# VHH binders against WD repeat domain-containing protein 83 (wdr83): the designs that were tried, part 31

Target 1, 315 residues: WD repeat domain-containing protein 83 (wdr83), of Danio rerio (Zebrafish) (Brachydanio rerio) (q6dh44)
Amino acid sequence: MAFPQPRPQAPQLPQHLWRTVDCQQGAVRAVRFNADGNYLLTCGSDKSLKLWSVSRGTLLKTYSGHGYEVLDADGSYDNSQLCSCSSDKTVILWDVASGQVTRKLRGHAGKVNCVQFNEEATVMLSGSIDGTVRCWDTRSRRMEPIQILDESQDGISSLKVSEHELLTGSVDGRVRRYDLRMGQLQVDYIGSPITCVCFSRDGQCTLSSSLDSTVRLLDKSTGEMLGEYSGHVNKGYKLDCCLTDKDTHVLSCSEDGHVYYWDLVEGSLTLKLPVGKAVVQSLSFHPTEPRLLTSMEGRVQVWGAEPEDAAENES
Below, E stands for the ipSAE of ESMFold2; O stands for the ipSAE of ESMFold2 at other seeds; V2 stands for 0.75 times the mean of E and O plus 0.25 times the DockQ between their complexes.

## First folded at step 16 (VHH; framework vhh_7z1x_3)

Design x13t (from w10y with S109T; at its last look DockQ between E and O 0.96; V2 from the best seeds 0.88)
Fold by ESMFold2 at other seeds, look of step 16:
Structure x13t (fold): chain B 315 residues (1-315), chain A 123 residues (1-123)
Amino acid sequence: as target 1 above (315 residues)
Amino acid sequence: QVQLVETGGGLVQPGGSLRLSCTASGFTFRTYWMNWVRQAPGKGLEWLSGISSGGTYTYYADSVKGRFTISRDNAKNTLYLQMNSLQPDDTAVYFCARLPDEWELYSGTFDYWGQGTQVTVSS
């Protein structure tokens, strides 16, 4: 019988430009894939949130309601809702289809830097320069947060939710991991303002970027540093970091107009992707495929592992 | 109605010390990163130091690192600059400034400024 021949085992990294989108939102502060990777969200300094088709490269909807820049956003697992946060100190829950504001939540004393749904979209979590993380119920008409976490000594820059765990990064140089079921808190001291945090895909590690131009991989359970990645520039911007879809590489934005890729295990630089001549501020990696979003100024770019025509023929 | 008022300037001899204060009103002080900037006679603006909203992160220009210390008291809405080992080329008007976007740290863009306080190092 005829079996397919093995494909090359080397990791495929998104390094080929597929598409450029000029978002017309001023600076794009954050770019995010939705849960299935078919749509992308752009957070504009013009106060707008926009939803785009990745495959078509076309604008699907604009969400207006924030009074200042939109700083972060997330889509619910079922594509029915969006959440966003802003310099206007609010968190907004949106209905995707109608474009209407479902809730506009107040209470933070300053800019809200980050926001995400939990996996079931029953809760929104937001982090602010006021040093608090706030948990908001998506299903009730309640205007007050259901929980406020105030352990941080300085602003919250980034947060991520996985199952019952909440990971936060703070300007106080600490990465905090909350087990919300058990009520436990683990604190890892990095010593420089944290700009982004995330979990590894296998859930065993945490990754953090900080203003000392260093990305660090830590064992989630022990806090032991497993890897340290440098050579990029991160001195004054809130830059994103992430892991590839199969946890083979660490990525970071950089102020020098590149996205840096390091081999996760060896720590060596694999690729210095030239995105442009300005700060690459945000990135998002596709949930299951080697595909990358980058934002630089008002431009979003979609990157694939092969030239677009060749990728269509290969699969 | 945002106001920043610097105090504590004056005449000092070389090698001396001064402590500048900046009292803030009309905004939520504890949620903004704050900075000190100076302007020497006949020269442009020189950024000196900044401090995060919670006070846990401080950063300095090379020209003042080790001699100047920035701090804040969020309960008093006050920003401080402790200046040690002052020399004649530290003579300038010193301003406190509010950073509108903490994630463009070195942009040099400040949205509100105080009137300034004169520091003169002589005699």
Scores: ipSAE 0.856, ipTM 0.931, lowest interface PAE 0.5, mean pLDDT 92
Fold by ESMFold2, look of step 16:
Structure x13t (fold): chain B 315 residues (1-315), chain A 123 residues (1-123)
Amino acid sequence: as target 1 above (315 residues)
Amino acid sequence: QVQLVETGGGLVQPGGSLRLSCTASGFTFRTYWMNWVRQAPGKGLEWLSGISSGGTYTYYADSVKGRFTISRDNAKNTLYLQMNSLQPDDTAVYFCARLPDEWELYSGTFDYWGQGTQVTVSS
């Protein structure tokens, strides 16, 4: 597979700090844009989930109901619902406006590492250290999953949903792609515990990060490795990776306090963004704009492609 | 009541082998990463090896790579350490330890420990 070369247009990379948010949630385990990029979610080791305005940096709502750390979260496209998962072995469906728990779903035998809605928000998908992916109906009063996927030989670290495709990453060193309509499964062997997976924006490639401190880009249909990106440190944490809004660069968190950017096609390091002196645990890239969220310890930072006339921490 | 019980220690001559076992109860063993740690006489704790919940990922301290092999049997709730080419410096109490957070692998923080089993390497 070939990527068309971009026409002459300087790449815009979010490298200028716009805001710092002290979340007051203990460690922030995950940070996520909502679907339109106007809001962000923070998953706290203090058991809280919080919703914030990206542009204002202000807290909009706190969601309390998990018994242990919140590990991941997602917002529905219409901004009416949130889902979250936790070390308490549960998945929670929330009503955004009221802050109330709609459903608290049990069944995983261990901590739940990842969760996402499908596009229509008719199901939630969750992945756990118990090695299963579970599918939950969002509108049903039933507490049982509508499907359990148990092909993985070890814990599930990450998942992403696109249309009728489910991409999962496992500690068993495999990236799995399920075609849920056709009942088909493609397995790509990476050979090191997977920490994060995602699709490219054009839907033709998959990206994975693993504990061998390497991010890999694969052709979705053939499994051929198209790119390999290293130089960062990922040896003991579930660190996020992603692609920029226009698929020009690959990003990864790092244990050395930086976010690394590589040119997708050439594989060369473009930027080593200093976030701080601790592990950068999570990142999220804006769906359509060159804007990045990072979390490190209890702080979230918002980064833009150009300096702001008033870009600041919380001052 | 979380319980970890090590067995299989004993006296062995230099160059010999031992296999340690750790039987777990009181928790869902198959959803935790597990570790072996030792304490030589008069010394601090030394981490040796860890294994993922499903058993597909193993990792070792440099001091034991190639000589020690960690494994687990989730159906029997048992963790193992095969120790080969033992030397007098391997004399220690060996502990089974549970890792509370698999995504802080280097923290050195374990929430439950066994009572330990003595391994003595001497002639």
Scores: ipSAE 0.858, ipTM 0.932, lowest interface PAE 0.5, mean pLDDT 92
ESMFold2 (binder alone), look of step 16: mean pLDDT 88; pTM 0.885

Design x3i (from w10y with T28I; at its last look DockQ between E and O 1.00; V2 from the best seeds 0.89)
Fold by ESMFold2, look of step 16:
Structure x3i (fold): chain B 315 residues (1-315), chain A 123 residues (1-123)
Amino acid sequence: as target 1 above (315 residues)
Amino acid sequence: QVQLVETGGGLVQPGGSLRLSCTASGFIFRTYWMNWVRQAPGKGLEWLSGISSGGTYTYYADSVKGRFTISRDNAKNTLYLQMNSLQPDDTAVYFCARLPDEWELYSGSFDYWGQGTQVTVSS
């Protein structure tokens, strides 16, 4: 009778190793793409922050100035500035080209776990084991935070900024979303220490990982749980989670040396990517292409959706 | 200079209870996760329980879950262990310990320890 409809094709997922980079920074605590995905940042337990070319896999600059491990970093959209945070209780603003420290901001009472610019890079937002999120002006010589958020009952583990919204995760088992323009706050109770938070690409959902080895997708506006993803191991580390470039899959690091991929809608495991034999500490997904960064111990790996030789022929 | 001082140990009958205290000084107590560890006669160290810096997350070894309760009072810089239903094999020196990296929760790598307090369960 009628012709059958073609079955939708499975999306290409980053599963082909393109590069391994030995960063020579001790343990790499965090790996991050810059805003356009052409550069990557590595945060070292040796107190250094390094900037690398993704396409060449080569070191471009080393930023020295933290007194202890670097725990997180972010690059401004125009690639002119970096921010970083450390176990030394500081946030540093760097000039990319010169490598100079523009500001070294003190005030947190303990380790600073996470840091990010807002979209315009007019402020930096940082989250600490001291339970506060602090907002710092990048443009003035003012050394005090312009805003302190202290609603959390325990340490802040992760934060992300999207447009005028700030998303935070806390050891108190809560994900908090602030509307920075309107001063509104939405609180979603997960019940286990949060290790990572992020927004979906379409801006309609939030994703969180926690120490109960579960990643959860929530409706941003209502807090309704839309998906729950498990099977990986997250019991004692601050592991990253994210969504793919087109919101088709949920990813999580794991203590078992894999990155797990789940279909966002169906919730089924699509891929268990073998990264290595140690804890996969951090990951970052390319903003527009199916490309993944992972860190494990002192090395970073770059993964693509097809073997690199084939990708060259397309470009 | 970091100091941790345990108190509250003593002799107790089987089935009894004790509350241990650990007073901290020389660091910002409320920004560290804290733990209890014990050493029984002739045995190695055994991790018992930990608590997050804000006190909202607690976790326990299977051997003490349901019988022991960890807590903290950050205003007093004090860590507590309430021990109920004590048995002779709970006899040990009990130490409080500071966790330097909260994101290696089960590392067993504590950077500062107290002198310990003896708990003896007999009869």
Scores: ipSAE 0.856, ipTM 0.930, lowest interface PAE 0.5, mean pLDDT 92
Fold by ESMFold2 at other seeds, look of step 16:
Structure x3i (fold): chain B 315 residues (1-315), chain A 123 residues (1-123)
Amino acid sequence: as target 1 above (315 residues)
Amino acid sequence: QVQLVETGGGLVQPGGSLRLSCTASGFIFRTYWMNWVRQAPGKGLEWLSGISSGGTYTYYADSVKGRFTISRDNAKNTLYLQMNSLQPDDTAVYFCARLPDEWELYSGSFDYWGQGTQVTVSS
């Protein structure tokens, strides 16, 4: 007896170019969606931070105040504040609407590579080449950090916050996960300088990229390696990795001008997205939709799952 | 002012060893990746080795891998290069170099160098 089989459904992967944004910021060191995915941030080697509308592709505001390159940035959940970090060794807290600097925070002994708000935007967390993570109170006039984490034996390259957990990546080849409520620390040894870390969307896995041109997926609770993804080039740049909005695929930037997509479960290469002819330095995946931001040199591109969102025909 | 001063060069016979030192001042040494570069007579600059700010990551050109060892002592603001199995084609001026952007690791763009120390391999 013959059973009808369902037609295979195409995966919803962002592979169609929707927009190119010429940021006019020199090299764009990092590109980030805001929390709701309607805005994007660009971190310029020209010392500027810019906020853009994703849907319109238009510049909304420029934030000036860093003394050197802006290396990373994040927006608060309510879109009222931004934080950024720089080669000038500072972290800045900005008021989004006015463009004014609320705080310019010093204390790191070297370049600050990464910065993020906690979910409530009560704290900013920053990681530096000086090997420390610093926690800053967003709601206090005090300029000193409320906590310094110094377990790393080398520079901090990446950090991410989810609920009560802090995930960090270090040049010392270790991914560290702090339970901020209990004060506990889990260390997973990768063995090559870490360039980017993130949590899976379901919160059960961690993902890390490293200078051995390999992205690794680990079980968060056990540290067991669940997947290993390679074929891209990551040998000398701080490149981003991430998971798709539904945790179906792993992505990585590459020095060869592509973004690589691997099936999370099978580990096989699904797509080699041609972004350009230079290093793809940063990426960000939309929180809920199949939409991707990439940065290469001074441009940012927005990628969608469908070509140009064609309008439906009237019937 | 940023200053890098190399010492430890000299004359050595083929198959011999030398240890170079580079003393740093005028900047926060432990927050920079550091490198060794050499220039042989009549040749261009050749990158040899680099080390991360904390010292946990080292990397080498193929020409010296297995013979040279880079290390650092951040408490003494000093970078080292242990050179073994030296041959006449290792004859060069050796420079300590500071990497301004650790995330362009192989750019070859160093912002400060030392004056160099001469290494001569000859019987």
Scores: ipSAE 0.863, ipTM 0.933, lowest interface PAE 0.5, mean pLDDT 92
ESMFold2 (binder alone), look of step 16: mean pLDDT 87; pTM 0.884

Design x3k (from w10k with T28I; at its last look DockQ between E and O 0.76; V2 from the best seeds 0.00; counts 0 for: grease 26 > 24.2)
Fold by ESMFold2 at other seeds, look of step 16:
Structure x3k (fold): chain B 315 residues (1-315), chain A 123 residues (1-123)
Amino acid sequence: as target 1 above (315 residues)
Amino acid sequence: QVQLVETGGGLVQPGGSLRLSCTASGFIFRTYWMNWVRQAPGKGLEWLSGISSGGTYTYYADSVKGRFTISRDNAKNTLYLQMNSLQPDDTAVYFCARLPDEWELKYGSFDYWGQGTQVTVSS
């Protein structure tokens, strides 16, 4: 009978800096993986949207057409289209390969904070300081929204789409979940302005961050609070939160220059990742791998679960 | 053009109350967060209070919390400051100010100000 050999501990959470990208876009308002995690999008205060290769760290294309800061963006699952939203009150649909504007959609009365495709990329959904969510047909030449949701009493800060469900967060302190097939609306009152919402990977929970420096995990169907995560600083910025690729940890940006990781079940702080000395404005977790993007000022950083080969960084 | 006009200042006794108004024009008022700021004689500018575009979120400086109440009426394009329990050190010119970015994602001083209204607290 042989004695077992010690096994190296596999890294599980992204905490090793792989790359820093100076985007040259002014402040990077949002950073997003594409659907397969091979590309990333950066939304600049200089009015530009940029697409980058994650593995190479190289700029692939710049998209110019917004009249003011770009605040959010999303890529279609087939990598053929992008959508973006801006302080110029518009939503733009882009053709990825040509860099051309396919649609520039107007109608919001104020800046547009968030935008996402549905899974089929047949519609775009956008949320604005004007308190509305607007649904836009990507295939029609029609320039008016096909649906307007106006239940919110204050600005919309964040939205996410999954199957037939739409999740929104508002300054009015409410997280709203729309079931568009059944015609149902469920409202969970958090009581402080919402900065970011998302679904858990298993689809059973919702996660929200708010200006009371607290991230909350709720049971989607009942609204029961399952977890509450604090210790970070979120008092005045629209900061992102998310769950890891396997729903093991909760993450949040923080105004103190860190990304906080909490164990989902225990609620205890697992890691306080030092990103820098300014507000960590945005984050995005890889869809299937332990890899994290962060933005702070004009820089994006890529973090992995183990160190990258140092020899390749010298060429 | 953007214009903000404060009214409602005046002379009041210690312990008294005043209600300030700020009428907005030249922009879509209901899509901006709004603020009150004051400047006392011999002092710099002091931020007092802010309110979200829909009016559901309000926040205050410690110096006025509990005594001042910010509110807005989006149908009338008007911002208000109810000031109670006034004391002599509340004497100042009071300004309403527009916040260009509701998230502090960039350094954001106010982009438009009114000309101010004088509040004087004395017997």
Scores: ipSAE 0.835, ipTM 0.913, lowest interface PAE 0.6, mean pLDDT 91
Fold by ESMFold2, look of step 16:
Structure x3k (fold): chain B 315 residues (1-315), chain A 123 residues (1-123)
Amino acid sequence: as target 1 above (315 residues)
Amino acid sequence: QVQLVETGGGLVQPGGSLRLSCTASGFIFRTYWMNWVRQAPGKGLEWLSGISSGGTYTYYADSVKGRFTISRDNAKNTLYLQMNSLQPDDTAVYFCARLPDEWELKYGSFDYWGQGTQVTVSS
């Protein structure tokens, strides 16, 4: 009758609060991991962009230069540059180390909702309420975009870049995929204003959230709907959705103060994570680990799959 | 210098129709979501309908769904509300309103309003 030895607990979905950051930026419109997941960006309604160390939980730098709220941001693969976009109709390219504006790019006729570098950080892609996506060269001193995509009939809410493909979501209810090398365009009709788009980790599927309180998984090559996830509330906010680091679950923000997790294959609700009493505006999933960022009002929280004291003992 | 000017109000009999217009100036109209709101005598403000910047998404309060139709003409900087099957409880001052944050439409506040146009439904 010997006592069994304890076994290490397998990693679970991010549901254990590790850290709360009071950003002091007003409402935090977007939170983003950098490419390696060691840093995070916070986009403030107070017009500031901030960079934080995830491991130390400390503010590293504040970037000031936008004239209105910052709506989205992205870090380059090598951590040398940031890009951001704002209600001031501009896209800014920043030098991370100095905090200086490298370029402030104008041309959008309205708020710029989304921005991202391509993989090599040679271009920035931006999407606006003006219905255009604009491509900007990061290495030249040109003020003009190198490409303008104007197929959308309404505002652009979200964009993501994977290799040479650009995925966009529009209020016109369509998800668009552009092959930027070949100039080809594929359109998937969802039928409700799109709030967020992303690729699956394996690159075979796209995910979209929309104002009909539904997240949808589509086969990238055929456009076939593979999954449909609901039960959350998304009726009037640009809420984020994503897939877990291993494509096992679908996540969505919600206006009811939760983050919802659904099993990707079964479509069943796995976890309803209580974040707080207000709209969960944004989320970001770690590139390779089961870790989640959430923003709600001016607060950002970091969530892990295990309690932090157990995770800190791993080395 | 933002201006919103409503026109098209008037007196109609129950079951009648009216089309309201709102002419916008002083801003880039096609990059804002727009709304109609009304205030009945002695009542608070009641939101009625909204429309996206490109006009592809429209949404309505339950009280007017099926009777009212919002539309816009971005080339003319004009917002419209077609009101059909009007009833006495539709009597109100109708305002067009600009939505500064399109992604908080349920909880957002409007930043600019027109002067309003009176609609009176009585026999």
Scores: ipSAE 0.838, ipTM 0.917, lowest interface PAE 0.6, mean pLDDT 91
ESMFold2 (binder alone), look of step 16: mean pLDDT 86; pTM 0.880

Design x9m (from w10y with L105M; at its last look DockQ between E and O 0.99; V2 from the best seeds 0.90)
Fold by ESMFold2 at other seeds, look of step 18:
Structure x9m (fold): chain B 315 residues (1-315), chain A 123 residues (1-123)
Amino acid sequence: as target 1 above (315 residues)
Amino acid sequence: QVQLVETGGGLVQPGGSLRLSCTASGFTFRTYWMNWVRQAPGKGLEWLSGISSGGTYTYYADSVKGRFTISRDNAKNTLYLQMNSLQPDDTAVYFCARLPDEWEMYSGSFDYWGQGTQVTVSS
């Protein structure tokens, strides 16, 4: 019944700096890949949203219309629409090609921290310091939300949509998962203000970061804690976490200027990536390749698994 | 216009207790994190405590942890600080302060302040 110990292949991790972009947007509050990973969005404290080519590092378009800082953004799967949210209490739907505001949605009582399309881009979901998640119809001219979710006892910091599920994180220390088809709600109590939530790539786990400087991996269906990752600093900022493209590692931003990588299964620190000397505010992992975006102050960096120069690319 | 008004200060003997209140108006109180800060005679500002918009998260400076308790009543637009086991070093003007960015909670960059209320601890 005995068999040899597996020899795991070394995973490719994005640790080589490919590009630095000075966004000219003040502080970059969030950085996001589009659905296919060929473009990136930057959310500026100067009230602008910008779209960039990842491969070229060039600015493609600037979206102006928010009255205060842009805090989050998302692109539709067909690349035709963007949504964004701001400390001006609004959510904006944009036409990508024209740069025009399609809709500016009001109703949140305070800053809107997070926003995402559902998979079909028929709905935008937004989460606010007012403790609500609001669902907005993208295809009608109605200015009222089609649904308000108010289960949270404090502000909403992060949300993610996957298939028919909505995952939210709140300052009340709870991660909530709504099953949109079955109308069910699962609540996982973490006990510290949540800063970011996401799903694993296989859809079976949830990941959350919180102000106790700890990232936690839970079984989605049971709520059982499968992993706990620490050593970084997250005490006062809304920092992002994610999983690698193959679910081999957990990543977190840190207030110490690094992105931390932990082996998902063993929980051990694999890499402490030096991004800079300030808070690493946001990160985004490529949907299918080992490529990472980081933002720190007004600068975005693109990281890849191999060096770009020819001396490192032997065949 | 935004207004914050502190009350509840006064003279108290060492070991005593006081409860400070801060009544807010001119903004949506329940969507802001709020803080207490003090200034002792001839000293700089010292941050003491903060509380999240919904009231579920509280945090404290080491100097007051265990003795002071921050709370809020969003229905009354009021912030509170319960101060126990007061010592002469707690003598100061106490201010409530509004935090504009909850995700820089230790920035010290408060955008609106009250006029303050004097607390004096002496035998």
Scores: ipSAE 0.874, ipTM 0.938, lowest interface PAE 0.5, mean pLDDT 92
Fold by ESMFold2, look of step 16:
Structure x9m (fold): chain B 315 residues (1-315), chain A 123 residues (1-123)
Amino acid sequence: as target 1 above (315 residues)
Amino acid sequence: QVQLVETGGGLVQPGGSLRLSCTASGFTFRTYWMNWVRQAPGKGLEWLSGISSGGTYTYYADSVKGRFTISRDNAKNTLYLQMNSLQPDDTAVYFCARLPDEWEMYSGSFDYWGQGTQVTVSS
């Protein structure tokens, strides 16, 4: 090559507060970026789901139809649909533009903790305290699930879909990975109730958080533990974990009011972000940019890698 | 409509054992985390132990760890507490309690309680 390669740039980590949103939804149980990262969803203990512009910090629409707390939500890849799940034991499919309920899906025997579209938005997957994952066709008027996964011995706390794979976390201390095309199942035993699972961005690893105050990175194919991250507090809440947009760091919520960042490879603590004085219950990392959402009580905060004034000057 | 009925209390000598039962009705028992709580005469409520909806996760207060064992039989809608090595300071009314939010397990925010069963430890 004729020119020297530039040195790798230090990771840009969201640590500067850009925006605080008082959602007026009671406790915000979950905060989520949409697929392109331009919108965010807030799941309220007041039974509402709200859609917001990330850049403007403004409320775009309120979705009412759940009978109890909204516990999780997801947006389709094309921004045309939302799904949500609730303590009312239902999953709702919404039309974004009209605000109308397209389908209200019943069948879970208890509260539904997690919900996500597959990447094509042809199905929704939901996980419940009843120990099942249910797969729902988004395109048909059928009210019954097209598939039920009942391998778990206890409640489902978290699920994520990537391509044809489904990753689940259970109170039974196991992380399960399903190949939905081939019908294969891999089980990794963690030994403590799982609170959150996710894939690495490169698809080669899985990440899980559990009630032993430990986040673990595993090789997806073998189940070998590649990293173990601790120092935060996770003893009794369903707290989120994730990886940064470039897989350089591991993040976790904490009951002590911080978000913890660890270097993925070295395992060392890089940043202890002070969010507030209450449990940081949920987080979401932007799909492509160093931007973070956090929720604590009824408040959502947007964090960037530089102060907002500096970021605007670069625009 | 929701009912929790404790049985199995009684008089026992120090060092003895009892097994408490709590029969649940009026709700889907297998989808709730369940707990035992006690109240000694003239004292406040003391949380003792909890168990997850599927029964795979159990947790205990320090005061009873190693002596008490929580369990459940979801087919029979029944919660159990096996109490061993009982001492006079275990004398209390024992309640089973339903936890509505498993992800605030230490909040003490139980939404339904049983009537209680008296346990008396004395010679």
Scores: ipSAE 0.873, ipTM 0.937, lowest interface PAE 0.5, mean pLDDT 92
ESMFold2 (binder alone), look of step 16: mean pLDDT 87; pTM 0.879
ESMFold2 at other seeds, look of step 16: ipSAE 0.871; ipTM 0.937
ESMFold2, look of step 17: ipSAE 0.872; ipTM 0.936
ESMFold2 (binder alone), look of step 17: mean pLDDT 86; pTM 0.873
ESMFold2 at other seeds, look of step 17: ipSAE 0.870; ipTM 0.937
ESMFold2, look of step 18: ipSAE 0.868; ipTM 0.936
ESMFold2 (binder alone), look of step 18: mean pLDDT 86; pTM 0.875

